# Ledger of designs, part 8: VH-VL binders against q58483

Target 1, 193 residues: q58483
Amino acid sequence: MKVIGISGSPRPEGNTTLLVREALNAIAEEGIETEFISLADKELNPCIGCNMCKEEGKCPIIDDVDEILKKMKEADGIILGSPVYFGGVSAQLKMLMDRSRPLRIGFQLRNKVGGAVAVGASRNGGQETTIQQIHNFFLIHSMIVVGDNDPTAHYGGTGVGKAPGDCKNDDIGLETARNLGKKVAEVVKLIKK
Key: E = the ipSAE of ESMFold2; O = the ipSAE of OpenDDE; V2 = 0.75 times the mean of E and O plus 0.25 times the DockQ between their complexes.

## First folded at step 1 (VH-VL)

Design y1 (framework fv_zilovertamab)
Fold by ESMFold2-Fast, scan of step 1:
Structure y1 (fold): chain C 193 residues (1-193), chain A 121 residues (1-121), chain B 107 residues (1-107)
Amino acid sequence: as target 1 above (193 residues)
Amino acid sequence: QVQLQESGPGLVKPSQTLSLTCTVSGYTFTSYYIHWVRQAPGQGLEWMGSINPSGGSTSYNQKFKDRLTISKDTSKNQVVLTMTNMDPVDTATYYCARDYYDFWSGYFDYWGHGTLVTVSS
Amino acid sequence: DIVMTQTPLSLPVTPGEPASISCRASQSVSSYLAWYQQKPGQAPRLLIYDASNRATGIPPRFSGSGYGTDFTLTINNIESEDAAYYFCQQYGSTPYTFGEGTKVEIK
């Protein structure tokens, strides 16, 4: 079994990375292979729907998206993390989401487990609306959506941090990420029995 | 390790143009806004302006708008402050500072060491 | 422009005492308020951002509070190395503006 975590942050190491890695560490403690991917060092181009139309030729956009989509297809669980930008995901994560349309051919992500992480500048800083956007992505891909496990038990990993490293001091946020990882691991094991 | 370093002339004559360079290292240059802040001897801090090193968009304090230009060179990881018509009252230590890159920011987590610019004949 | 007013401008304190510095904005800046420490010949150092969050590496004796127009920086059990100038800065609206600074002196 394998779970991947993807940070949609435009910065290579930041608070989103900290929370995604915390969730992946909890998953690894359950004996599941994990891999972290940062979108900050990837070449991503917006192309809503271009890969869905093959009748008139091959998609001309060659970048890092297809490699990431292949890893998503091969995983049993996927954690998507994003900083909160106007109550939603980063442009980097949205580009990946929009470019994922080819995976709906045959619903290649069907029944994979999805977990969401969002980091905002304050506790009421748009984490939940950002998580809902990520959940909607999982739902349109026919994935199984989970929140964080008890005792935090809400919608996913929710961090508070603005300066790099701030989430190291967000004990509540780290606990939500950890409990998200535990829930993802639990459900992946149930599905892969 | 994150580092910002200002460089440029320590002495400028009245009416001349000032050019200061901020060189950054230890992080991805295009991920953080760079601001310029100055401090006159024995006085407080004054925000001058900023640049988004990814897109190149700038923001200026209106007080300096017609004299101040901030530009970037991504190949060198540098931000350049250019200010025309220097006056003795512009004598100050000039700092570049890193802003956390998002729309909720405006505070400066890392600063350069500062460079003193004296405007005198 | 938003005017930031600090009180007091000079604060002599004895080691171990608590120290408090106030910052008032001429209009609401919500929680978009930072505090910096500056020692002679050095660049400012970020202490607090978003009114109450300690920056990475800042000792727990430093704390910030407030919202809107009235803000406070508190240093509990002040130490000799805390002798410095302290500045507040608003970033709720451009141009970003700083207070006049408070000089904390150890008796």
Scores: ipSAE 0.000, ipTM 0.431, lowest interface PAE 18.9, mean pLDDT 86

Design y2 (framework fv_zilovertamab)
Fold by ESMFold2-Fast, scan of step 1:
Structure y2 (fold): chain C 193 residues (1-193), chain A 120 residues (1-120), chain B 107 residues (1-107)
Amino acid sequence: as target 1 above (193 residues)
Amino acid sequence: QVQLQESGPGLVKPSQTLSLTCTVSGYTFTSYYIHWVRQAPGQGLEWMGSINPSGGSTSYNQKFKDRLTISKDTSKNQVVLTMTNMDPVDTATYYCARGPLWFGESFDYWGHGTLVTVSS
Amino acid sequence: DIVMTQTPLSLPVTPGEPASISCRASQSVSSYLAWYQQKPGQAPRLLIYDASNRATGIPPRFSGSGYGTDFTLTINNIESEDAAYYFCQQYGSTPYTFGEGTKVEIK
């Protein structure tokens, strides 16, 4: 069993990375393999809206997206994290999401477990709307969507941080990310029995 | 427990096709990538390509894209490297290696390597 | 392609002293970097993965550090059995690429 965590932050070290890694650490404590991927240093290009992905099962754009999609296809669970940009995901994560259309051919992510993480600058700073966009991505890929486990029990990992490293002191945010990881691990184990 | 073993011809003439087989044992064949890496005499390591034995998806170093094919036979736990139009510059020890599929490992197990000499 | 540059290419060391090998990537590879040891006539052996994690069976005198473009392999209290070539490898982007290799010689 393997779970990957992907940070859509344009910054390789930051609050989004911290929360995604916190969730992955909780998953690793349950005996599940984990991999962290940062989009900060990847070459990503937006979807050009062609029909080639539907007809041939492959995107014509050559960049780092195909390798990331391959890792997503091979994982049992996927955690997507993003800083909040205007109540939504980063451009980097949106490019990856839009470029994932080929994985819908045969629904290659079907029944994989999805968890979401969002970091905003303030409380009620768009974390939930960002998480909802990530959940919609999981749903359109026929994945199983989970929120964070009790006692936090909301929509996923929700952090508050303005400057790099601020989330180290966001005890509530770290707890939501950790409980998200526990829920992802629980459901992955149930499916892989 | 885990073992990877390369097999194939030790000598190939220029313009001929090379076929090497990697046979694996001691683990679940479909749970790890198999990579091919070569090393010319006295030189460093060069990654050639990989295959995911579960789905058969492949990835190639674009340097070899026109000549290289990697395939699998799940019933035999084998991965096959096929390379066309061999050139003396392709003389090298060819390794198959397991990994990287998850966070925390790279090529964790290697075959012993097989020397392929390309000459007349 | 990402170019991996190792320094030094040759490293003579005395048993008991520390040794350090540097690896620089032409582009960021995050933490997707491994170190291998290769003795003459043998296949490479994985030492370090994800920049800093020691592989199974590898002695604690081997450690790795770094992130992004700059990485270091450190061998503390080097032993005679550590005479070998050492290679870094990035797996952040295909094609996966290796450094030139560093020959560690015991004096």
Scores: ipSAE 0.000, ipTM 0.445, lowest interface PAE 15.3, mean pLDDT 85

Design y3 (framework fv_zilovertamab; at its last look DockQ between E and O 0.44; V2 from the best seeds 0.00; counts 0 for: pae E 17.2 > 2)
Fold by OpenDDE, look of step 2:
Structure y3 (fold): chain C 193 residues (1-193), chain A 121 residues (1-121), chain B 107 residues (1-107)
Amino acid sequence: as target 1 above (193 residues)
Amino acid sequence: QVQLQESGPGLVKPSQTLSLTCTVSGYTFTSYYIHWVRQAPGQGLEWMGSINPSGGSTSYNQKFKDRLTISKDTSKNQVVLTMTNMDPVDTATYYCARGWYYDILTGFDYWGHGTLVTVSS
Amino acid sequence: DIVMTQTPLSLPVTPGEPASISCRASQSVSSYLAWYQQKPGQAPRLLIYDASNRATGIPPRFSGSGYGTDFTLTINNIESEDAAYYFCQQYGSTPYTFGEGTKVEIK
């Protein structure tokens, strides 16, 4: 069993990374293999709407997206994290989402477990709306969407941070992230038993 | 509250092996790097190495690489420093310190009280 | 290894006056620079991280600045309790290295 965590932050070492890793750490504690991926250093290009992926089964754009999609396909669970940019996901994450259409052919992500992490500058600064976008993505891929586990149980990992590293002091955020990890691990185990 | 505490022998004979233990509490053990730093009497600080308790990956100062080993015991929330072939020049106060959260570098924000290790015949 | 050079090594200061300590890195460490205070018989205490961020509980009179190779710790309105050694540390690359330390003494 393997769960990957992807940070859509343009910063490789930021608050989004903190929370995604916290979730992965919780998953690792449950005996599941984890891998962290940052989009910050990746070459990502936007979908150009050519629909070649529907015809050929593959995107004609050559960049780092294909490798990430492969990892997504091989994983049993996927955590996507994003900073809150104007109430939504980062451009980096959105590009990955948009370019994931090849995986919709045959619904290659079907029944994989999806969890979402969002980091905003305020406690109520768009985390939920950002998570909603991520959840929509999972649902469109026919994945199993989960929130954070009890006792925090809501939508997923939600952190508050302005400067890099701030989320390390956000106990609430860290707890939600860990609980998300626990929930993902739990559901992955249920599916794979 | 976050606490780090070094423990081990205060006296080591030359050529013997030093073993120190850093016990941590007050936070999630696997979330922060643990570093070892020593300070000879009246001297500055010297970084020796570190361990990521999550997975156990280590990093060493090349100066000590051949005789220094850092390990962890997650069940006890402990990090262990082992240094072979001790010499009087290794006499120092040894500190363990909490580093950054995962790979996020933020300095060493919590330190143990330090333990003096004297290497003498 | 990156060498951290502090100046001055000794700094007598009159209460109420400011104190400035310089730290120069032999290579760029970006903003990965921390300042520590150490009093006799005690472990170092983190003052500043990432060159300019005060650690939790650190008074506003402590400030850090700089980027790359040149950094400064400033202590405004020096108090008697500020008598201590101060160390800079780079954590931009391993091995992490410290400055020699500056002894701040109250006149």
Scores: ipSAE 0.007, ipTM 0.556, lowest interface PAE 10.8, mean pLDDT 92
Fold by ESMFold2-Fast, scan of step 1:
Structure y3 (fold): chain C 193 residues (1-193), chain A 121 residues (1-121), chain B 107 residues (1-107)
Amino acid sequence: as target 1 above (193 residues)
Amino acid sequence: QVQLQESGPGLVKPSQTLSLTCTVSGYTFTSYYIHWVRQAPGQGLEWMGSINPSGGSTSYNQKFKDRLTISKDTSKNQVVLTMTNMDPVDTATYYCARGWYYDILTGFDYWGHGTLVTVSS
Amino acid sequence: DIVMTQTPLSLPVTPGEPASISCRASQSVSSYLAWYQQKPGQAPRLLIYDASNRATGIPPRFSGSGYGTDFTLTINNIESEDAAYYFCQQYGSTPYTFGEGTKVEIK
C-alpha cells in the first residue's frame, strides 16, 4: 500500500508542506509507504480545453503533470494540501486538478482514499472552503473522502500560519493533520484488506 | 551554547522498563523537535521517534510503537524516552538530537553525547 | 520503509585525494537528505543537510549533491582527520532511515 501527499504551495518548505508531511508521517507509522510531492518546483500549465484526453486517454501538453497523474493512479490514497488563496486552492493545485481529467476515463482514481489539508492566516481563514474545493475534486473522481479522525474529527488538516514555518507551532493544526493521516491509513487498509 | 545531555541507567535487566532523559539548554526548548536515535555496538544508526516540545505531539518508528513512549517536561526543559520490555538486543548507545520537523534547513544539527544502555542479567 | 543504500561501505584513501560516497533511496526523498560524520566514541556530526547545504562550521572541502533517489557526498583534498564513518539519512518520510555507513580509512 502507498499514499502520496501533494503540496500545492508555491513554496517548497512552507506551512502547507509541514501539514502534508505531518499527515504522511502518521500514515507511515501505520506501516504504509508514503511519498511527498511539492508542486513548487514543477512545470505546470493550465488546461487548454482540448478534448484529446477523452479520445486518447492522455493530455497533449508536455510538462510535469503526466508524471504526477501516474503517481496518483498508482497510489491507494492521496492527500492534497493547499495554502488558502481567496478562500480556495492555490493556482498550482488548481492547474493539477484541472489537468487530471484524463484520469476520469475509466475512473482510474475510483475508491482511492482522499484527504485534504489547508493552511490559512487565521483559525477562521478559509481553510474549510478550501478543503471543500479539494473534497469536490475527490468526489468527481469517484474517490472516498475522509476527514480527520477523533479526537479532532473535522474536515481534514487545518493549519494556521502566515510566515514560513509558523505551522511548526500550530499544535492544533498539526494534530488535525496527524488525525487525517490516521483516518486515511485506516480506510486504505480496509479497502486493500 | 546549545547543549543536549542524555541521562539514565547504564544497565537494565531483560523485561524491565528503560527511562532516559534528554536535558536541553542554550536555546528555546519549544522551538525545535527532539529526536531519539540509537546505535547498537558496531552497527548503524536507528531513528526511534520524536516529540514536538511545544504541543507534545509524537512520532514513532513502527518497530518500537508498542513499547516506546516519548514525553516532555517543559518546566525542566526535558524530553523523556520510556521503553518497556527491554531485551538484550536493545543494548545500544542512545542519543537525543535536535531537529526541525520536516524543515529542510537543519537536519539533526546538535546531538547529545550519547548514553550506553546495556541490557543483561 | 525507505531503504538507504550506501556505496562503498569501505573506502581507503590517501591524504590529498578526493573521496566520494554514494547514497541511494528506494523511493524519492526530494532533497530531504543529510550526511553525518561519526568518529569512534563520538556522537554523529551533521555535515550536509537538504542534500547540498553545508552545516555551520563544516570545512568547504565537504560538499553534497543529488536529488530524488541518488545522492553523493564528496570530500575534496581529504585530510587525515577525516578518517571516520559517514552516514546518509533521509528525512522525507518517517521512519527516518540511515544508510549502512561508509568507513573512510586514511592509508
Scores: ipSAE 0.000, ipTM 0.480, lowest interface PAE 14.2, mean pLDDT 85
Fold by ESMFold2, look of step 2:
Structure y3 (fold): chain C 193 residues (1-193), chain A 121 residues (1-121), chain B 107 residues (1-107)
Amino acid sequence: as target 1 above (193 residues)
Amino acid sequence: QVQLQESGPGLVKPSQTLSLTCTVSGYTFTSYYIHWVRQAPGQGLEWMGSINPSGGSTSYNQKFKDRLTISKDTSKNQVVLTMTNMDPVDTATYYCARGWYYDILTGFDYWGHGTLVTVSS
Amino acid sequence: DIVMTQTPLSLPVTPGEPASISCRASQSVSSYLAWYQQKPGQAPRLLIYDASNRATGIPPRFSGSGYGTDFTLTINNIESEDAAYYFCQQYGSTPYTFGEGTKVEIK
């Protein structure tokens, strides 16, 4: 069993990375293999709307997206994290999401477990609207969406932080990320029985 | 409880290779970078290098680049400092320290007790 | 290498009074600055990270401020146990350099 966590932050060492890694750490403690991927150092290009992937099964644009899609296909669970940018996901994460259509051919992500993380500058600062965008992505890929486990049970990992590392001091946010990881691990184990 | 402990020889001869081991416990080994810092008697602190135990990537102070290697053994929760061609000026207390929660740059929140290494014949 | 300059190098203090230590970096280190306390025969103890955040278990009488090149550690209501060496450290750019240290002594 394997779960990947992808940070859509344009900054490789930001608060989003911290929360995604915290969730993955909780999953690793359950004996599940984990892998972290940052989009900050990737070559990503926007979808150009050509629709060639529908007929060819792959996108004609050659960049780092194809390798990331392969890792998503191979995983049993996927955690996507983003900073809150204007109430939604980063451009980096949106590019990956828009370019993911090859995986919809044959619904290659069907029944994989999806969990979401978002970090905003303020408590109640767009984390839930950003998580909703990530959840919509999971749903259109026929995935199983989970939030964080009890006792924090809500929509996923929600952090507050402006400067790099601020989320280390967000005890509530860190707990939501860990409980998201615990829930992802629990459901992956249930599905793989 | 989080603990770091250095172990290795207290005395080495000039030109020999030093090997020090940092053994950690009380936390997930792959969650934090391990840094090596030394302090010559009566002197200040000098950062030597670090390792990310999640993937084994290292960063070195260029002063030591040609003779310093930092490695890890995840199964033993250990980080090893190897430094070749020791010289009397390398006499110091050597510390391992935990910092950088994953890739988040922070201070070094837990240190080992330090081990004094004397280089003389 | 980024040079960290501490002032003063020696700071005699009276219990109950405040004290401040300055640290200046030769180039901007943003907020990537820590303060440590070191007593004889012991490893350094982290007091402040990210310029102003107190580490776990550090009493509120310790506070940090600054950004870029100019940083200050303030110790309010000095206690006799605060006699020690104090070091700043930048961790924004390798090599991660330390200041020369400030010896805080009870008068």
Scores: ipSAE 0.000, ipTM 0.466, lowest interface PAE 17.2, mean pLDDT 89
ESMFold2 (binder alone), look of step 2: mean pLDDT 92; pTM 0.946

Design y4 (framework fv_zilovertamab; at its last look DockQ between E and O 0.03; V2 from the best seeds 0.00; counts 0 for: pae E 17.6 > 2, placed apart)
Fold by OpenDDE, look of step 2:
Structure y4 (fold): chain C 193 residues (1-193), chain A 120 residues (1-120), chain B 107 residues (1-107)
Amino acid sequence: as target 1 above (193 residues)
Amino acid sequence: QVQLQESGPGLVKPSQTLSLTCTVSGYTFTSYYIHWVRQAPGQGLEWMGSINPSGGSTSYNQKFKDRLTISKDTSKNQVVLTMTNMDPVDTATYYCARETIFGVVYFDYWGHGTLVTVSS
Amino acid sequence: DIVMTQTPLSLPVTPGEPASISCRASQSVSSYLAWYQQKPGQAPRLLIYDASNRATGIPPRFSGSGYGTDFTLTINNIESEDAAYYFCQQYGSTPYTFGEGTKVEIK
């Protein structure tokens, strides 16, 4: 069993990375293999709407997206994390999402477990709306969407960070991230029985 | 390539103030915490404190809180350690180190270290 | 403060054999544990982070395991170049603390 965590932050070392890794750590504690991926240092290009992926099963754009999609396909669970940019996901994460259409052919992510992490500048600064975008992405891929586990039990990992390192002091955010990891691990184990 | 380099006096007299400078290069200065760690001869490592170059917020080991100050000079890509009332027990190699990920405090890059001897 | 205790403090190893170093925390640090290698006259080098993840450029013969209070660094097929001090470090709680160090010597 393997779960991957992807940070859509333009900062490879930022608060989003911290929370995604916290979720992965919780998963690792459950005996599941984990891998962290940052989009910050990746070459990502936007979808150009050519529909070649529907016709040929492959995107014609050559960049780092294909390798990431392969890892997503091989994983049993996927955590996507993003900073809150104007109430939504970062451009980096959106590019990956948009370019994931090849995996919708045959629904290659079907029944994989999906969890979401969002980091905003304030406690109610768009974390839920950002998570909703990620959840929609999972649903469109026919994945199994989960929230954070009890006792927090809401939509996923939600952190507050205005400046680099702030999430270190966000106990609530860290707890929700860990509970998300626990929930993902739990459901992955249920499916793989 | 990422580089950290400590500089300062190799000898300090007891009761005097130590000032060390960490000069960083090869990356965006404000994007990573800088930590100070020292190592007495033949001993283990001891965390002293840290600074966020973005904004200048600091964190200190309580052991040094009363006599340690960490500051930054963004224009020079430098972090400065100032420690007052030095004692022979403070003789050590002093390192500056980069925090790999904000809030996850392990160190991927280190300076070469500078030996500071406190002696009359 | 969390105290990190390493065992053994000295470890002689024959080339080709494995070496294992233990690090025990006085209280749980979850997976927030790193391992460093330090050779004489050099700064520490990061080997393992988050208890079991190998840092970039580190050979596969280095591995880490453990959670909570008990951690292990394993060096498989020890080589002459692996002669060094090895330190664990917890970053679960401030102040961040290191083990005493283990001296690995090649027989």
Scores: ipSAE 0.020, ipTM 0.620, lowest interface PAE 5.5, mean pLDDT 93
Fold by ESMFold2-Fast, scan of step 1:
Structure y4 (fold): chain C 193 residues (1-193), chain A 120 residues (1-120), chain B 107 residues (1-107)
Amino acid sequence: as target 1 above (193 residues)
Amino acid sequence: QVQLQESGPGLVKPSQTLSLTCTVSGYTFTSYYIHWVRQAPGQGLEWMGSINPSGGSTSYNQKFKDRLTISKDTSKNQVVLTMTNMDPVDTATYYCARETIFGVVYFDYWGHGTLVTVSS
Amino acid sequence: DIVMTQTPLSLPVTPGEPASISCRASQSVSSYLAWYQQKPGQAPRLLIYDASNRATGIPPRFSGSGYGTDFTLTINNIESEDAAYYFCQQYGSTPYTFGEGTKVEIK
């Protein structure tokens, strides 16, 4: 069993990375393999709208996206994290999401477990609308969407941080991320029984 | 700008105690773990130990456990490595390094290193 | 302790060629692996973390791959400034351990 976590932050040391890693650490404690992937400094290009992927089973654009999609296909669970930009996901994460169309051929992500993380500059700073966009991505890929486990029990990992490292002091945000990881691990184990 | 700077004696006699200081600047001192890593001439890197500058909790490589102490001085933004009973085999360049992300242990910033020679 | 084995230990490369360095862990470290570059007289510089993520300021010609016990650092289109020692480091288990290092020499 393996779960990957992807940070859509353009900052390698962003607060989004801290929350995604916190969720992955909780998953690793359950004996599940984990891998962290940062989209910062990856070569990403937007979807050009062609249908070549339907014929070849892959996108014709040459960049880092294809290898990331391969990792998504091989995982049992996927955590997507993003800083809040205009109440939604980062451009980096949106490019990855839009470029994931080849994985809908045969619905290769079907029944994989999805969890979302969002970091805003303030509490009630667009985390939930950003998480909703990520959940919609999971739903269109026919994935199983989970939120954070009790006692936090919301929609996913929700952090507050403006400067790099601020989320180290966001006890509530870290707890939501950790409980998200626990829920992802629980459901992955149920499915792989 | 994040900076880490080691300081201490370049020469230590066998059986003496080594004391090295790592001074940090450019970030909140208590937010990142600090580690000590050494490198003997012509050899690879060897992890020695770490400290959480917030609570003062430490972790040590068992190879050094009985000789090594890492402490902190929050008022000076400093971490101090103390190692007793130095031996010529301890001759190495000593680095302090910052752990980049909470709960994972890789090093995003390093000090310039300080060479410690153990001889008379 | 987890033993990290690097191959090759010495790698002469011509500018413009790709270079690959392998790192093998004696037991699984998942993706908890970093790569560092060290030039003579300098401190190590973080290149890659969590097996495949480039650190801030690292050129895109550097990439990492692998999971579990087998990892690779790849430098595409090597430049003269890339002459250095390269070390892998695992952080899946204490004590954290490094590979013995690979010396990349540019011709």
Scores: ipSAE 0.014, ipTM 0.631, lowest interface PAE 8.0, mean pLDDT 87
Fold by ESMFold2, look of step 2:
Structure y4 (fold): chain C 193 residues (1-193), chain A 120 residues (1-120), chain B 107 residues (1-107)
Amino acid sequence: as target 1 above (193 residues)
Amino acid sequence: QVQLQESGPGLVKPSQTLSLTCTVSGYTFTSYYIHWVRQAPGQGLEWMGSINPSGGSTSYNQKFKDRLTISKDTSKNQVVLTMTNMDPVDTATYYCARETIFGVVYFDYWGHGTLVTVSS
Amino acid sequence: DIVMTQTPLSLPVTPGEPASISCRASQSVSSYLAWYQQKPGQAPRLLIYDASNRATGIPPRFSGSGYGTDFTLTINNIESEDAAYYFCQQYGSTPYTFGEGTKVEIK
């Protein structure tokens, strides 16, 4: 069993990274292999709408997206995290989402477990709308969407922070990320038993 | 009923080029990747490569990359394996096999195989 | 390349008894493992996919188990028609690789 966590933040060690890593730590405590991927240090290009991937099974654009898609295909669970940028995901994460159509050919993500994390500048500052964009991405790939586990049970990991590192002082936000990880681990074990 | 059948020469000489054809029926040709797998006498199976017959994109085992071409003819529901510079170690039964539509590479239907002997 | 090692390579069996075949991967393939049966002069047929899922039309006496590197095909009530060549195949990464096979013969 393996779960990957992907941070869509343009900051390699920003608040989104902290929450995604906290969720992965909770998963690792359950005995599941984890891997963290930051999009901040990746070469990403927008989809150009050519539709070649539908016929050829891969995108003609050569950059770091292909390797990330391979890791997503190999995982049993995927956590996507994003800062809240204008009520939604970062451009970095959106590029990955838009370029993910090769995985939809044959629905290669079917029944993988998906969990979402978002960090906004204020409490209730767009985290849930951003998480719902991530959930839509999971649903379009025929994945199993989970939120954070009890007792925080909502839509996923939600944090508050402006400057890098602010979320280390957001105890409630870190707890939601940890509980998301616990729920992802629980469901991965259920479907892989 | 899904069927795959290999055809081609049973004997080639060293250094010659092999051409094998996989003809399929009973399903929509362009919906499934077709793979080639070979088995030397008394040995295990070895994956060679694949083609998406819709657009013609291919993937090859690196071992064969310089010698192997996989192509298709949609009008005949055929996939063709071409392998240059044959050697006696290439003596094997060659199979074509269909990948499931879900993009996880196991083969739900296989051809019966065709033996190719490489000998002087 | 992921090496798939099957044991045993030859398996004499008595009808009515259980038998098992092991397949070991040189590195983890998660659950991405299939089992095939090949009778003499016939095409291979799929028995098990994703380590443990029985393919359509396969009798319930065939079962698969395992995860990661160690996998087992079990035949719980050997019948004489089960004499065949059996092999595993990983599809966790390219190149996709196969075990050497196990020849199951009636004693």
Scores: ipSAE 0.000, ipTM 0.423, lowest interface PAE 17.6, mean pLDDT 88
ESMFold2 (binder alone), look of step 2: mean pLDDT 91; pTM 0.919

